# Ledger of designs, part 36: VH-VL binders against Metalloproteinase inhibitor 4 (TIMP4)

Target 1, 195 residues: Metalloproteinase inhibitor 4 (TIMP4), of Bos taurus (Bovine) (o97563)
Amino acid sequence: CSCAPAHPQQHVCHSALAIRAKISSEKVVPASTDPADPQKMIRYEIKQIKMFKGFEKVNDIQYIYTPFDSSLCGVKLEANSQKRYLLTGQILSDGKVFVHLCNYIEPWENLSFLQRESLNHHYHLNCGCQITTCYAVPCTISAPNECLWTDWLLERKLYGYQAQHYVCMKHVDGSCSWYQGRLPLRKEFVDIIQP
Below, E stands for the ipSAE of ESMFold2; O stands for the ipSAE of OpenDDE; V2 stands for 0.75 times the mean of E and O plus 0.25 times the DockQ between their complexes.

## First folded at step 21 (VH-VL; framework fv_tixagevimab)

Design f7 (from z3 with heavy chain S104T; at its last read DockQ between E and O 0.52; V2 from the best seeds 0.70)
Fold by OpenDDE, last read:
Structure f7 (fold): chain C 195 residues (1-195), chain A 123 residues (1-123), chain B 109 residues (1-109)
Amino acid sequence: as target 1 above (195 residues)
Amino acid sequence: QMQLVQSGPEVKKPGTSVKVSCKASGFTFTRSAVQWVRQARGQRLEWIGWIVVGSGNTNYAQKFQERVTITRDMSTSTAYMELSSLRSEDTAVYYCAADILTDTGYEYGFDVWGQGTMVTVSS
Amino acid sequence: EIVLTQSPGTLSLSPGERATLSCRASQSVRNRYLAWYQQKPGQAPRLLIYGASSRATGIPDRFSGSGSGTDFTLTISRLEPEDFAVYYCQQYDSSPPYTFGQGTKVEIK
């Protein structure tokens, strides 16, 4: 399984849903009811803590599904732990919530203050901006509504300094630019401010 | 089809320099990063440094900062590692490895390795 | 600098047995930046697992990776003769150097 690097904002914009959740349990299940289909999936039972996106499509999510095999972009999550995850994904035609390796899935503790804030207040409002991943220099803007993302080029990280501290925001004139968010004074208060 | 081909074995005297080349083919070199790793006989892998091809940014292990230079030529899809002030302890097989970003995406690891270049430093 | 410590140093097993290799980091490593490599004698390393738990292209399903934080595990469910080799973990998190573990040798009992 291979995934193209993308800014968290792009991930959220292209996902049907975004939630904060704990993983209660996991179970291997058939991918379909067809006995001729040997494909398997992992069904995670989750405890949804908060929904950031997808309100109009799904309300309370109890289960999420992912391919059993990592070669098919299956995601391994820690079940029966207190670990909280940000989960993004899609909703299948049968109503199942589907997540895979190329979705923005991250332990909540790894999210910066701005990222946590942006899930609530920024990302979904600025999906009109195109965030372009820079792979080489020169890297130039081709349209006013474009932001250049340089974490991959400069740090070779999926979520480097820019992804952690900047949001691509759309202005009234239709142009987009990076906005630098504020940092919390004390990290331990982040969860209180942005549950 | 994706491969890194390194230059041939080197025999060097102490105090001299060696420059090993690593030519990429079968993938988009400009989108990759190349790390250099060495391994003395019967020893563990030792990280030397790396270069992000698209930017040219380099980082070196502290042990090698004063003696190593990693470069790349995007026009020839070739990475280079030059090690100066050679010592007997620098005798090892030197590997280049690349993390490849394809049109379908990226595997978060160095999935293509050169065949290795034996560098022997002896009086 | 993040230090990776692998254990055991040597693992003596027979074909068909289960192998469990550990890689412990001196500080937390994000899963996406933890990889496992296999190296056979006289050969370059080969990527086995990336993102702590994802098999690289062409890697048999008997290889699996797990773990998070500071503790990671490579499991070979049923050892094949060709699996006897040295295995290394590497981290790409934080700032360089992107060090390797010291390796675990899986040898025939």
Scores: ipSAE 0.859, ipTM 0.924, lowest interface PAE 0.5, mean pLDDT 93
Fold by ESMFold2, fold request of step 22:
Parts: structure tokens; C-alpha cells; sequence
Structure f7 (fold): chain C 195 residues (1-195), chain A 123 residues (1-123), chain B 109 residues (1-109)
């Protein structure tokens, strides 16, 4: 399994849902109705603690599904524990909630304070911003609504300091810039740190 | 076919320097990061440092900080590791390995490795 | 520096047996930054598992990884003759240095 790089904000914006949950149990189930299809999924029973995105499609999610094989991007989650997860994913045409390795899935304890606040207040309100991965220097904006994601170039890490501590925030004039703070403010009142 | 090809074996005297090359082919070198590790006989793999090719930014293990320089030449798709003030305990196989970041996918971990370069430090 | 300690140092088994290799970290390592490698004599390491539990491209399904926090496991469900090698875990979670375990040699009993 390989995944296109995506900033945590992009994951939230592009996913159908984002929730905080515990995993109660797991069960291996067939991937489809077709008995000739040997593919399997893992069905995780969850206890939803909070929904950050997806209210218009579901209200309380009982089950999530992932491929059984990691080569098909299946994800392993710790069942029957107190461990809490941030889960992002999609809702399939049959109504199943589907997650895989290319979604943003983290133990809740690994999220920074800003990320936890941004799940509540910032990520979903700023999906009009474009976050662009920087692969090499020079890396410059090509549009006013663009923020440059530089963690790879600076830290050799996809989820580095910038991903953990900044939100790409859309301003009234339609431009975007990196913001570090609790409350949305106009650009002129935010101490913006650029890479 | 993604490949890293390293320079040939070196026999060096103590107190001199060695520079090992690592030439990339079959992938976009600019979008990679290259780590250098070494392995003495019967020992664990020892991390030396990395370079992010696209920026030239480097990071070195503290043990090597004063003696190692990792560079790259983007025009030849080649990374280099130079180790100075050589000692007999620097005798090891030196490996380069790359992690490649693409627009459509990447795999966490170092999935492309050079064949290794034996560096022997002897009087 | 995060120290990785592998156990056992040597695991003597026959083809067809199940191998279980342990990697213990001195500090918590996030799963996405834990990898396993196989190394045969005279060869460079080969990536087996990344993200603690995800199989690298072309790796047979008899290899699996598990664990979290400070305790990680590589399992080979049924050893094949080509699986007798040295196995290393690596963490790349720290803001360097990246570190490797000492290795576990899997050899023919």
C-alpha cells in the first residue's frame, strides 16, 4: 500500500467523516456478497466519543470496516481497550463506514493540542485553502489561497512541526496563510510562522 | 527499476578521509531523502545521518557530527558521504538508502538500498 | 536517543515453524515510524514491514508485524528456507538519531 501525501487538514477536508472513538471488538468478515471473492475485511465495533465531521450522513457510528490485508491498505486498531483514536474515512455506497491506511488515523494521545482544537474549530472551516506539498527548493506559492507544506524539506518527516502546530487559514479576502493559535483572528492579529 | 549504486571498496590509512558515492537511477532523486548507515562485522546497523535531496538539509548522529559531511549533486543524481580522521574502528560496510516521496504515493521506510561499500582502515 | 533491544539474539528453528521476534524500545515509538528489515549475508537490508504492521511491496503474507508503544513483534507464520537471515527493527520517530535494534538471527536448528 502507498498513499499520496496529505496534511492533516487535507485529510479532514477530503474525508466524509472524522470521529474520536474507542474500538470495542473486531471480526473478520467477507468483503462482498460474491462468494467467489476471497477478499476479507475487518469489521471494528466502535464506541463513538465525538463526531467532528459527518453529521449530515450519520449520527452515531457502530461499525467501521477496513481491508483485512495491509497490502490492500488495511489498518490494525487495538480492540477491547481504553485507547482512543482519531478516525477519518469514507462512507461507501452501501452505507458502510470505510477506513484504510491512507486515511488520517492516530491515537488521540498523539495529537497536539492545536490539532485537537482544530478538529473542533478550524480544519473543516478552512477547506477552501490549498495545501501544497513542497518536494524541493524553491517552493513558492502559485495562488493566494495556497499554504506550503514544508515538513518534508525541513525535517524529513511528513507530520512534522508544521503539520502538528499550524492550520492553513482562509481570510476574508480569499487568501490563505499558516496560523498558530486558539481562536480565528484576522490575518493582521495572528503571529504567522512561515517555513 | 529503482536503484542506488555505490562506489567501490576503499582501503585507507588512519587519519585520512573517505568519500563514498551513491548514484540513483529509476526514480526522481530530487524527491528523495538519503540516509547513510554502516555495519561493522558482527555489529548492528549504525545510523550516520540523512540528507533531504530537494533542500540539501542534513542531520547527523552526534557521534559523527565533527567528522561526517553528507552532500548531493542533483545534476548527477548522486549523494555523497565523506568521513574524515579515519580510525580502525571505522572499518565497516557503508550503505546508502532512500525514501522517495511522490505525488501519488510513498511508503514509509527506506525501501531502496545501495549494495554497500566496504571501507577498510588499516596501517 | 531511543534504544531498540531485540530478543532473542538467535532463534534456532526448522522450516515450517512459526518465528516470533521481539523489539523493545526505551521510549514510546509511534507505530507509523517503526520498520522491520531482513538482511542475508553479503546483502543490503530489505524492507519487510513499515508502520509497525504494514507489509512492504512484494513481501509474502507469512510476514506480519504487530505491537505499539514500546513493544513490537515480527511474526513469520511458517518459515521457508529463504527466511533464515538476520532481522532488524528500526525507529525513525525521533528527531534524529534514527536507531536500529541489535538484530535477531533466525537460523536452522
Amino acid sequence: as target 1 above (195 residues)
Amino acid sequence: QMQLVQSGPEVKKPGTSVKVSCKASGFTFTRSAVQWVRQARGQRLEWIGWIVVGSGNTNYAQKFQERVTITRDMSTSTAYMELSSLRSEDTAVYYCAADILTDTGYEYGFDVWGQGTMVTVSS
Amino acid sequence: EIVLTQSPGTLSLSPGERATLSCRASQSVRNRYLAWYQQKPGQAPRLLIYGASSRATGIPDRFSGSGSGTDFTLTISRLEPEDFAVYYCQQYDSSPPYTFGQGTKVEIK
Scores: ipSAE 0.736, ipTM 0.863, lowest interface PAE 0.9, mean pLDDT 87
ESMFold2, look of step 21: ipSAE 0.642; ipTM 0.826
ESMFold2 (binder alone), look of step 21: mean pLDDT 89; pTM 0.903
OpenDDE, look of step 21: ipSAE 0.811; ipTM 0.901
ESMFold2, fold request of step 22: ipSAE 0.714, 0.619; ipTM 0.850, 0.803
ESMFold2 (binder alone), fold request of step 22: mean pLDDT 90, 90, 90; pTM 0.917, 0.920, 0.918
OpenDDE, fold request of step 22: ipSAE 0.858, 0.850, 0.856; ipTM 0.922, 0.920, 0.922
ESMFold2, last read: ipSAE 0.641, 0.674, 0.653; ipTM 0.820, 0.834, 0.828
ESMFold2 (binder alone), last read: mean pLDDT 90, 90, 89; pTM 0.916, 0.913, 0.911
OpenDDE, last read: ipSAE 0.856, 0.855; ipTM 0.921, 0.922

Design f8 (from z3 with heavy chain G105H; at its last look DockQ between E and O 0.02; V2 from the best seeds 0.00; counts 0 for: pae O 2.4 > 2, placed apart)
Fold by ESMFold2, look of step 21:
Parts: sequence; structure tokens; C-alpha cells
Structure f8 (fold): chain C 195 residues (1-195), chain A 123 residues (1-123), chain B 109 residues (1-109)
Amino acid sequence: as target 1 above (195 residues)
Amino acid sequence: QMQLVQSGPEVKKPGTSVKVSCKASGFTFTRSAVQWVRQARGQRLEWIGWIVVGSGNTNYAQKFQERVTITRDMSTSTAYMELSSLRSEDTAVYYCAADILTDSHYEYGFDVWGQGTMVTVSS
Amino acid sequence: EIVLTQSPGTLSLSPGERATLSCRASQSVRNRYLAWYQQKPGQAPRLLIYGASSRATGIPDRFSGSGSGTDFTLTISRLEPEDFAVYYCQQYDSSPPYTFGQGTKVEIK
């Protein structure tokens, strides 16, 4: 399995849902009703703690589905534990919630303070911003609504300090820039965009 | 397809330096990061440092920080590791390894390895 | 610095048997930054597992990884003759330094 790199904010913006949950149990199930389709999925039963995105489409999510095989991008999650996860994913045409290895899935304790707060308020409200991956210098914006994602160039990490501690925020004039969000120390940037 | 080819074996005297080359082919060198690892006979792999080719930024293990320099030449798609003030304890096989960041792929690990360069430090 | 301790040091098994290799970290390692490598004599290491549990490209499905926190496991469900090698775990959660375990040699009985 290969995944396109995407910033945590982009993952939230591109996903149908984002939730905080625990995994209660797991079961291997067929991928389809077609007997000629030998593919399997894992069905995880979850206990939803909080929904950050997806309110318009779902209420309470009981099950999530992922491919059985990691070569098909299946995700291994700890069942029967107190471990909490951030889960992002899609809703299939039959209503099933689908996640895979290329979604943004993290143990909750691995998220920074800024990331946890941004899930509530900032990520999905700033999907009008573009986050552009920097592969080499020079790296410059090509539009006013771009933020440059530099973790690779500085740290050889996809999710480095910038991804963990900054949000790409849209200003009233339509431009975007990185906001550090050190509350309450950064009061002048608490709310840059007015609905 | 993706390949790293390292320079040949070196025999060095204590107190001198060695510079090992690592030539890339089959992938976009400017979008890669190159890491250096060594292995003494019968011992574990030991991380030395990395360079992000696109920026030239480096990071070194603290034990090597005073003696190692990792560089690259984008025109020849080649990374280099230079270790100075050589000691007999530096006798090892030195490996380069790379990963690449693309719009369609990123793995978290070392998935392309050079063949290794034996560096022998003796009087 | 995070110390990785592998066990057993040597695992003597026959083709067709299941191999279970352990890697214990001195402090918690996030799954994203744990990998397993295979190394045969005279060769460079080969990436098997990244992210603690994801198989690298071209790695057979008999290889699987599991675990979290301080305890990680590599399992080879059915040993093939080409699987007799030394296996290393690596963490790169801590940039200075990345560290490797001391290795587990899987040898033919």
C-alpha cells in the first residue's frame, strides 16, 4: 500500500467524517455479497466519544470497515482497550463508514494540543486554504490562499513541528497563513475569519 | 529500478578522513532524503545522520556530530558522507539508504539501500 | 536515547514453522516510526514492515507486524528457505538518534 502525503488539515477537509472513538471489538467479514469476490474486510465495532465532522450525514457510528489485508491498505486498530483514536474516513454508498491506511488515523494521545483544538474549531473551517507540499528549495506560494508545508524539508518528517503546531488560516481578504494558536498568548489571532 | 551505488572499499590510517559516495538512479533525487548507517562486524546497525536533498538540511547522531559531514551534489545525484579523525572503532560497513516523497507515495522507513562500503581503519 | 532489545537472540526453526520475533523499547515508540528489516550475509538490510504493521512493497503476506507502545512483534507465519536471515527492528521516533535492535538470527534447525 502507497499513500499520497497530505497534511492533517487536508485529511480532515477531504474526509466525510472525523471522530474520536474507542474500538470495542473486531470481526472479519466478506467485502461483498458476490460469491466470486474473495475479498475480506475487518468490521470494527466502535464507541464514539465525539464527532468533529460528519454531523449532516450520520448520527451515531457503530461500525467502521477496513480492508483485511494491509497490501490493500487495511488498518490495524487495538480492540478491547481503552485506547482512543482520531478516525477520519468516508461513507460508502451503502452507508458503511470506510477507513484505510491512507486516512489520518492517530492514537488520540499522539495529537498535540493545537491539533486537538483545531479538530473542534479550525481545520474544517479553513478548507478554503490550500496546503502545498514543499519538495525542494526554492518553494514559493503561487496563490494568496496557499500555506507552504515545510516539515519534509526541515525535519524529514511528514508530520513534523509545523503540522503539529500550526493551522493554515483564512483571512478576511482571502489570503491564508500559518497560525500557531498558542492560546491565550496569541489573542490577536483567536478568530481571523468571521462567518 | 530504484538504486543507490556506493564507492568502493577504503583503507585508512587513524587521524585521517574518509568520504563515501552514494549515487542515486531510478528516482527523483531532489525529492529524496538520504540516511547513513554503519555496521561493525557482528554488531547492530548504527545510525549516523540524514540529509534532505531538496533543502540540504542535515541531522546527525550526537556521537558523530563533531566529526561527520553529510552533503549532496544535485547535478550528479550523489550524496556524500565524510567522517574525520578516524579511529579503529570506525572500522565498519557504511550504508546509505533513501526514501522519496512523491504526490502518490510515501513510506515511513528506509526502502532503498546502497550495497555498502567497507571502511577499514588501521595503522 | 531509546534502546531496542530484541528476543530471542537466535531462533532455530524448520521450513514451514511459524517464527515470532520480539522487539521491546526502553520507552514508548509511536507505531508510525517503527520498522522491521531483514539482512542476509553480505547484503544490505531490506525493509519488511513499516509503521509497525504495514508490509513494504513486494513483501509476501507471510510477514506481519504488530504491537504498540514498548512491545512490537514480527511474525513469519510459515518459514520459507529464503527467510533464514537476521531481523532488526528500528525506531525513528527520536531523531537523535534513530536506533536499531541488536537483531534476531533465524536459522535452519
Scores: ipSAE 0.697, ipTM 0.843, lowest interface PAE 1.1, mean pLDDT 87
Fold by OpenDDE, look of step 21:
Structure f8 (fold): chain C 195 residues (1-195), chain A 123 residues (1-123), chain B 109 residues (1-109)
Amino acid sequence: as target 1 above (195 residues)
Amino acid sequence: QMQLVQSGPEVKKPGTSVKVSCKASGFTFTRSAVQWVRQARGQRLEWIGWIVVGSGNTNYAQKFQERVTITRDMSTSTAYMELSSLRSEDTAVYYCAADILTDSHYEYGFDVWGQGTMVTVSS
Amino acid sequence: EIVLTQSPGTLSLSPGERATLSCRASQSVRNRYLAWYQQKPGQAPRLLIYGASSRATGIPDRFSGSGSGTDFTLTISRLEPEDFAVYYCQQYDSSPPYTFGQGTKVEIK
């Protein structure tokens, strides 16, 4: 399984839903009702804590589905734990919520203050912006509504400082630029603001 | 105008430490990387190390790993290079340089340089 | 580490002539991580070329960079009086240190 790198904002914008949830249990289920279909899925029972995106499409998500095999981009989540996840995914034609490795899935504790804030207040409002991943130099925008994502070039990792602390914001003139959120001085403040 | 302004010349005794500052203005410091380079009189440029300002990640040349510390203060848009256990051979002009990243364009090259800081180590 | 060797050490030319400077790497360097600098006496270096072949902002078109792998070239098509200086190449590949070449001095003949 290989995925095109994307900024967390792009992941949220391109996903049908974004939720904060715990994973209650897991079960292997057939991918379809067809007995001839050997494909399997993992069905996770979840406890939804908060929904950041997708409330117009689905209200209470009880189950999410992912491929059984990692080769098919299946996601392994820790069930029956207190671990909270940010889950982004798609809604299949049959109404099932589907997640895979290429979705933005992170333990909630790993999210930065700005990321947590942005789930509520920034990402969904700025989906009109295109975040362009810089793989090489020179890297230049092709349109005013683009932001250049340079974490890979600068830090040689997927989610660097820019992914953690910047939002691509759309201006009134249609152009986009990076906004750096205000960071708390101590981690304790993050918990207070975003419990 | 994008610029880096370095601290003034230093005269140090062997075994002491020197800390050179490099203040940035005219560009977004938090989205830059700063490298430190030195040059002895009539000699080639020598790479010391660099820091990615946003992340604070540093990397040093092996020659300096035990003696150099590069830091940054994002609140003041200032990068620092501290070199300890100074020797006479450390006498050189020390430069800071920034790789400027804009929202619209990224060039992988250090296009803004400080004016240099002369550090003299003598008994 | 990657060692960059520049040649020649000194290049004596007249204004109007073409200058060709070489930078050879001890191992392959990706083009995007090769830069050229100009340094005049008593001044800080100035970025000329990045990404092996891209001119930095404000750099005249008489400067050009080329090459790949281990061999890179800086070309000054027609030397101007202000072009007589020392030129350095630097690599920024994924393996630090980001070393410089030893420099090529372009002097007036």
Scores: ipSAE 0.117, ipTM 0.686, lowest interface PAE 2.4, mean pLDDT 90
ESMFold2 (binder alone), look of step 21: mean pLDDT 89; pTM 0.911

Design f9 (from z3 with heavy chain D99E; at its last look DockQ between E and O 0.55; V2 from the best seeds 0.60)
Fold by OpenDDE, look of step 21:
Structure f9 (fold): chain C 195 residues (1-195), chain A 123 residues (1-123), chain B 109 residues (1-109)
Amino acid sequence: as target 1 above (195 residues)
Amino acid sequence: QMQLVQSGPEVKKPGTSVKVSCKASGFTFTRSAVQWVRQARGQRLEWIGWIVVGSGNTNYAQKFQERVTITRDMSTSTAYMELSSLRSEDTAVYYCAAEILTDSGYEYGFDVWGQGTMVTVSS
Amino acid sequence: EIVLTQSPGTLSLSPGERATLSCRASQSVRNRYLAWYQQKPGQAPRLLIYGASSRATGIPDRFSGSGSGTDFTLTISRLEPEDFAVYYCQQYDSSPPYTFGQGTKVEIK
């Protein structure tokens, strides 16, 4: 399994749901009702703690599904533990909540303060901004509503400093720029120098 | 097929320099990162440094910071590791390894390795 | 820097047995940035597990990775003859250096 790099904000914006949850149990289940289908899935029973996105689509999530095999982007979560996860995912046509390795899934403890706050107050409000991943220099914006994400370029990791400490915020004029947490709002909008 | 092909074995005198090449094929080199690792006979893997190909940013282990230079040529899809002031202790197999970004994304690891280059430093 | 300590240094087992290898980090490592490599004699290392628990392409399902924080484990459920090799963990979290563990040699008993 391989995943296209994406800023956590983009993950939240492109996901049908985002929740904080504990994993109660796991069970291997068939991927379909077709007995000829050898594909398996892991069904996790979860305890939803909080929902950040998806209120209009789903209420109380009891189960989430992921491919059994990691080669198919299956996610291994720790069941029967007190570990809390941020889970983002999609809703399948049959109503099942589906998560895979390429979704933004993190132990809650790994989230920065800004990330935690942004789940409530920033990410979903700024989905009008496009966050573009820089892979090489030069990396330039193509539109005013675009933020350049340089963690991959500079740190070669999905969730580096920008992912942890910045939000791409939309201005009243439609443009977007990075907001750094713990700074006054008026001074926090900074355009990172384009490589 | 994705692969890294390294230059041939080197025999060097103490105090000289060696430059090992690592040519990439089968993937988009500009979106990759390349690390260099060495291994003396019967010893553990030792991290030397890495380069982010798209930016050219490098970082080296403290042990090598004064003697190693990692570069890349995007036009030839080749990474280089040059080690100067060679010592007998630098005798080892040197590996390059790349993180590969495919059309489907990133696999979060150095999934392609060169075949290794033996560097022998002797008087 | 983050130091990775693997244990045991050598693991002597027979084909068919279960192998459990440990990699302990001096500080917390995000799972995404923990990898396991297999190295056979005379060969370059091969990526085995990435993201602490995801098998690399072509890796048999008898290999599995688990753990979080500072404690990570590589498990080989049923050793095959070709599995006798040296295994390394590597972290590439935080800032470089992207250190390796000292390795665990899995040898035939």
Scores: ipSAE 0.657, ipTM 0.849, lowest interface PAE 0.7, mean pLDDT 92
Fold by ESMFold2, look of step 21:
Structure f9 (fold): chain C 195 residues (1-195), chain A 123 residues (1-123), chain B 109 residues (1-109)
Amino acid sequence: as target 1 above (195 residues)
Amino acid sequence: QMQLVQSGPEVKKPGTSVKVSCKASGFTFTRSAVQWVRQARGQRLEWIGWIVVGSGNTNYAQKFQERVTITRDMSTSTAYMELSSLRSEDTAVYYCAAEILTDSGYEYGFDVWGQGTMVTVSS
Amino acid sequence: EIVLTQSPGTLSLSPGERATLSCRASQSVRNRYLAWYQQKPGQAPRLLIYGASSRATGIPDRFSGSGSGTDFTLTISRLEPEDFAVYYCQQYDSSPPYTFGQGTKVEIK
């Protein structure tokens, strides 16, 4: 399994849904209705606690699906526990909710306070911004709505300080920049720019 | 084939310096990070530091911070580790290892290792 | 500094047997940054498992990793002759420094 690097905001923006949930149970199921297809999936039964994105597609989710095999990007979740997860994923054409290793999936307890607030108030609202991974210096923006993601260059981490504590926020003039993910800051900044 | 080739063994006197090279081939060196690790006979691996090749940014274990310099030359795809003020307890095999962050890559840990360089510090 | 303690220090087994190796961290390590390596005499370490549970390229499916938080396990389901070596866990969640366990030697009984 190989995953393109993506900031948590990008994951939320590119996913059909983002939820907080517990995992009730798991079951191995066939990947398709074709009896000649040997591929398997894991079906997780979940208890949805909160939905951050996906309201226009579904209100409450009972099951999520992931490939059985880790080489096909299957993800392992702890079933029958009180452990809470942030889950991001897609909705397939047949209505199944699909998650894999390349989605942003974390134990809820591993998220920073600012990430938790940004899930509620910032990530979804700022998908008009572009976040670009910097692999080497020099690294420069190519558009005004672009933020440069530098966690790799500064910390040798996929999810470093920018991933943990910042959102790329859109201003009223259409430009984007990194800001701490707090609700009043966004509204105050917009008011200052407009009048 | 992804490969790191290190410079040959060194015998050094106490108080001198050693500079070990680590030449990369078969992957995009500029998108990699290189760690340096040493291992004395019969002991565990000991982390020295890392460099992010694309920025030149480094991070060192406190034990080595005043004596180690990790650098790279992007034109030759080579990382270097220099350890100064050598002591007998610095006798070990020194390894470089790399992790590559590509457009299609995930953080897979350090999956490319050099063959090791024996550094012997003896009067 | 996160200290990794491996157990047992030595594991004496025959080919075909199951090996279970433990790595305990002094504080929580995120699974993404926990790896297992194999090292044979005179050779560099080889990455076996990354992200606590994912096999590196070319690693046979008899190797598996599990665990989270402070307790991690490497399992070799059916030992082959080439599996007799020293195994190390590494955390690279926190630096400076990254840290390694002291190793578990798997040897022929």
Scores: ipSAE 0.571, ipTM 0.790, lowest interface PAE 1.7, mean pLDDT 86
ESMFold2 (binder alone), look of step 21: mean pLDDT 90; pTM 0.914

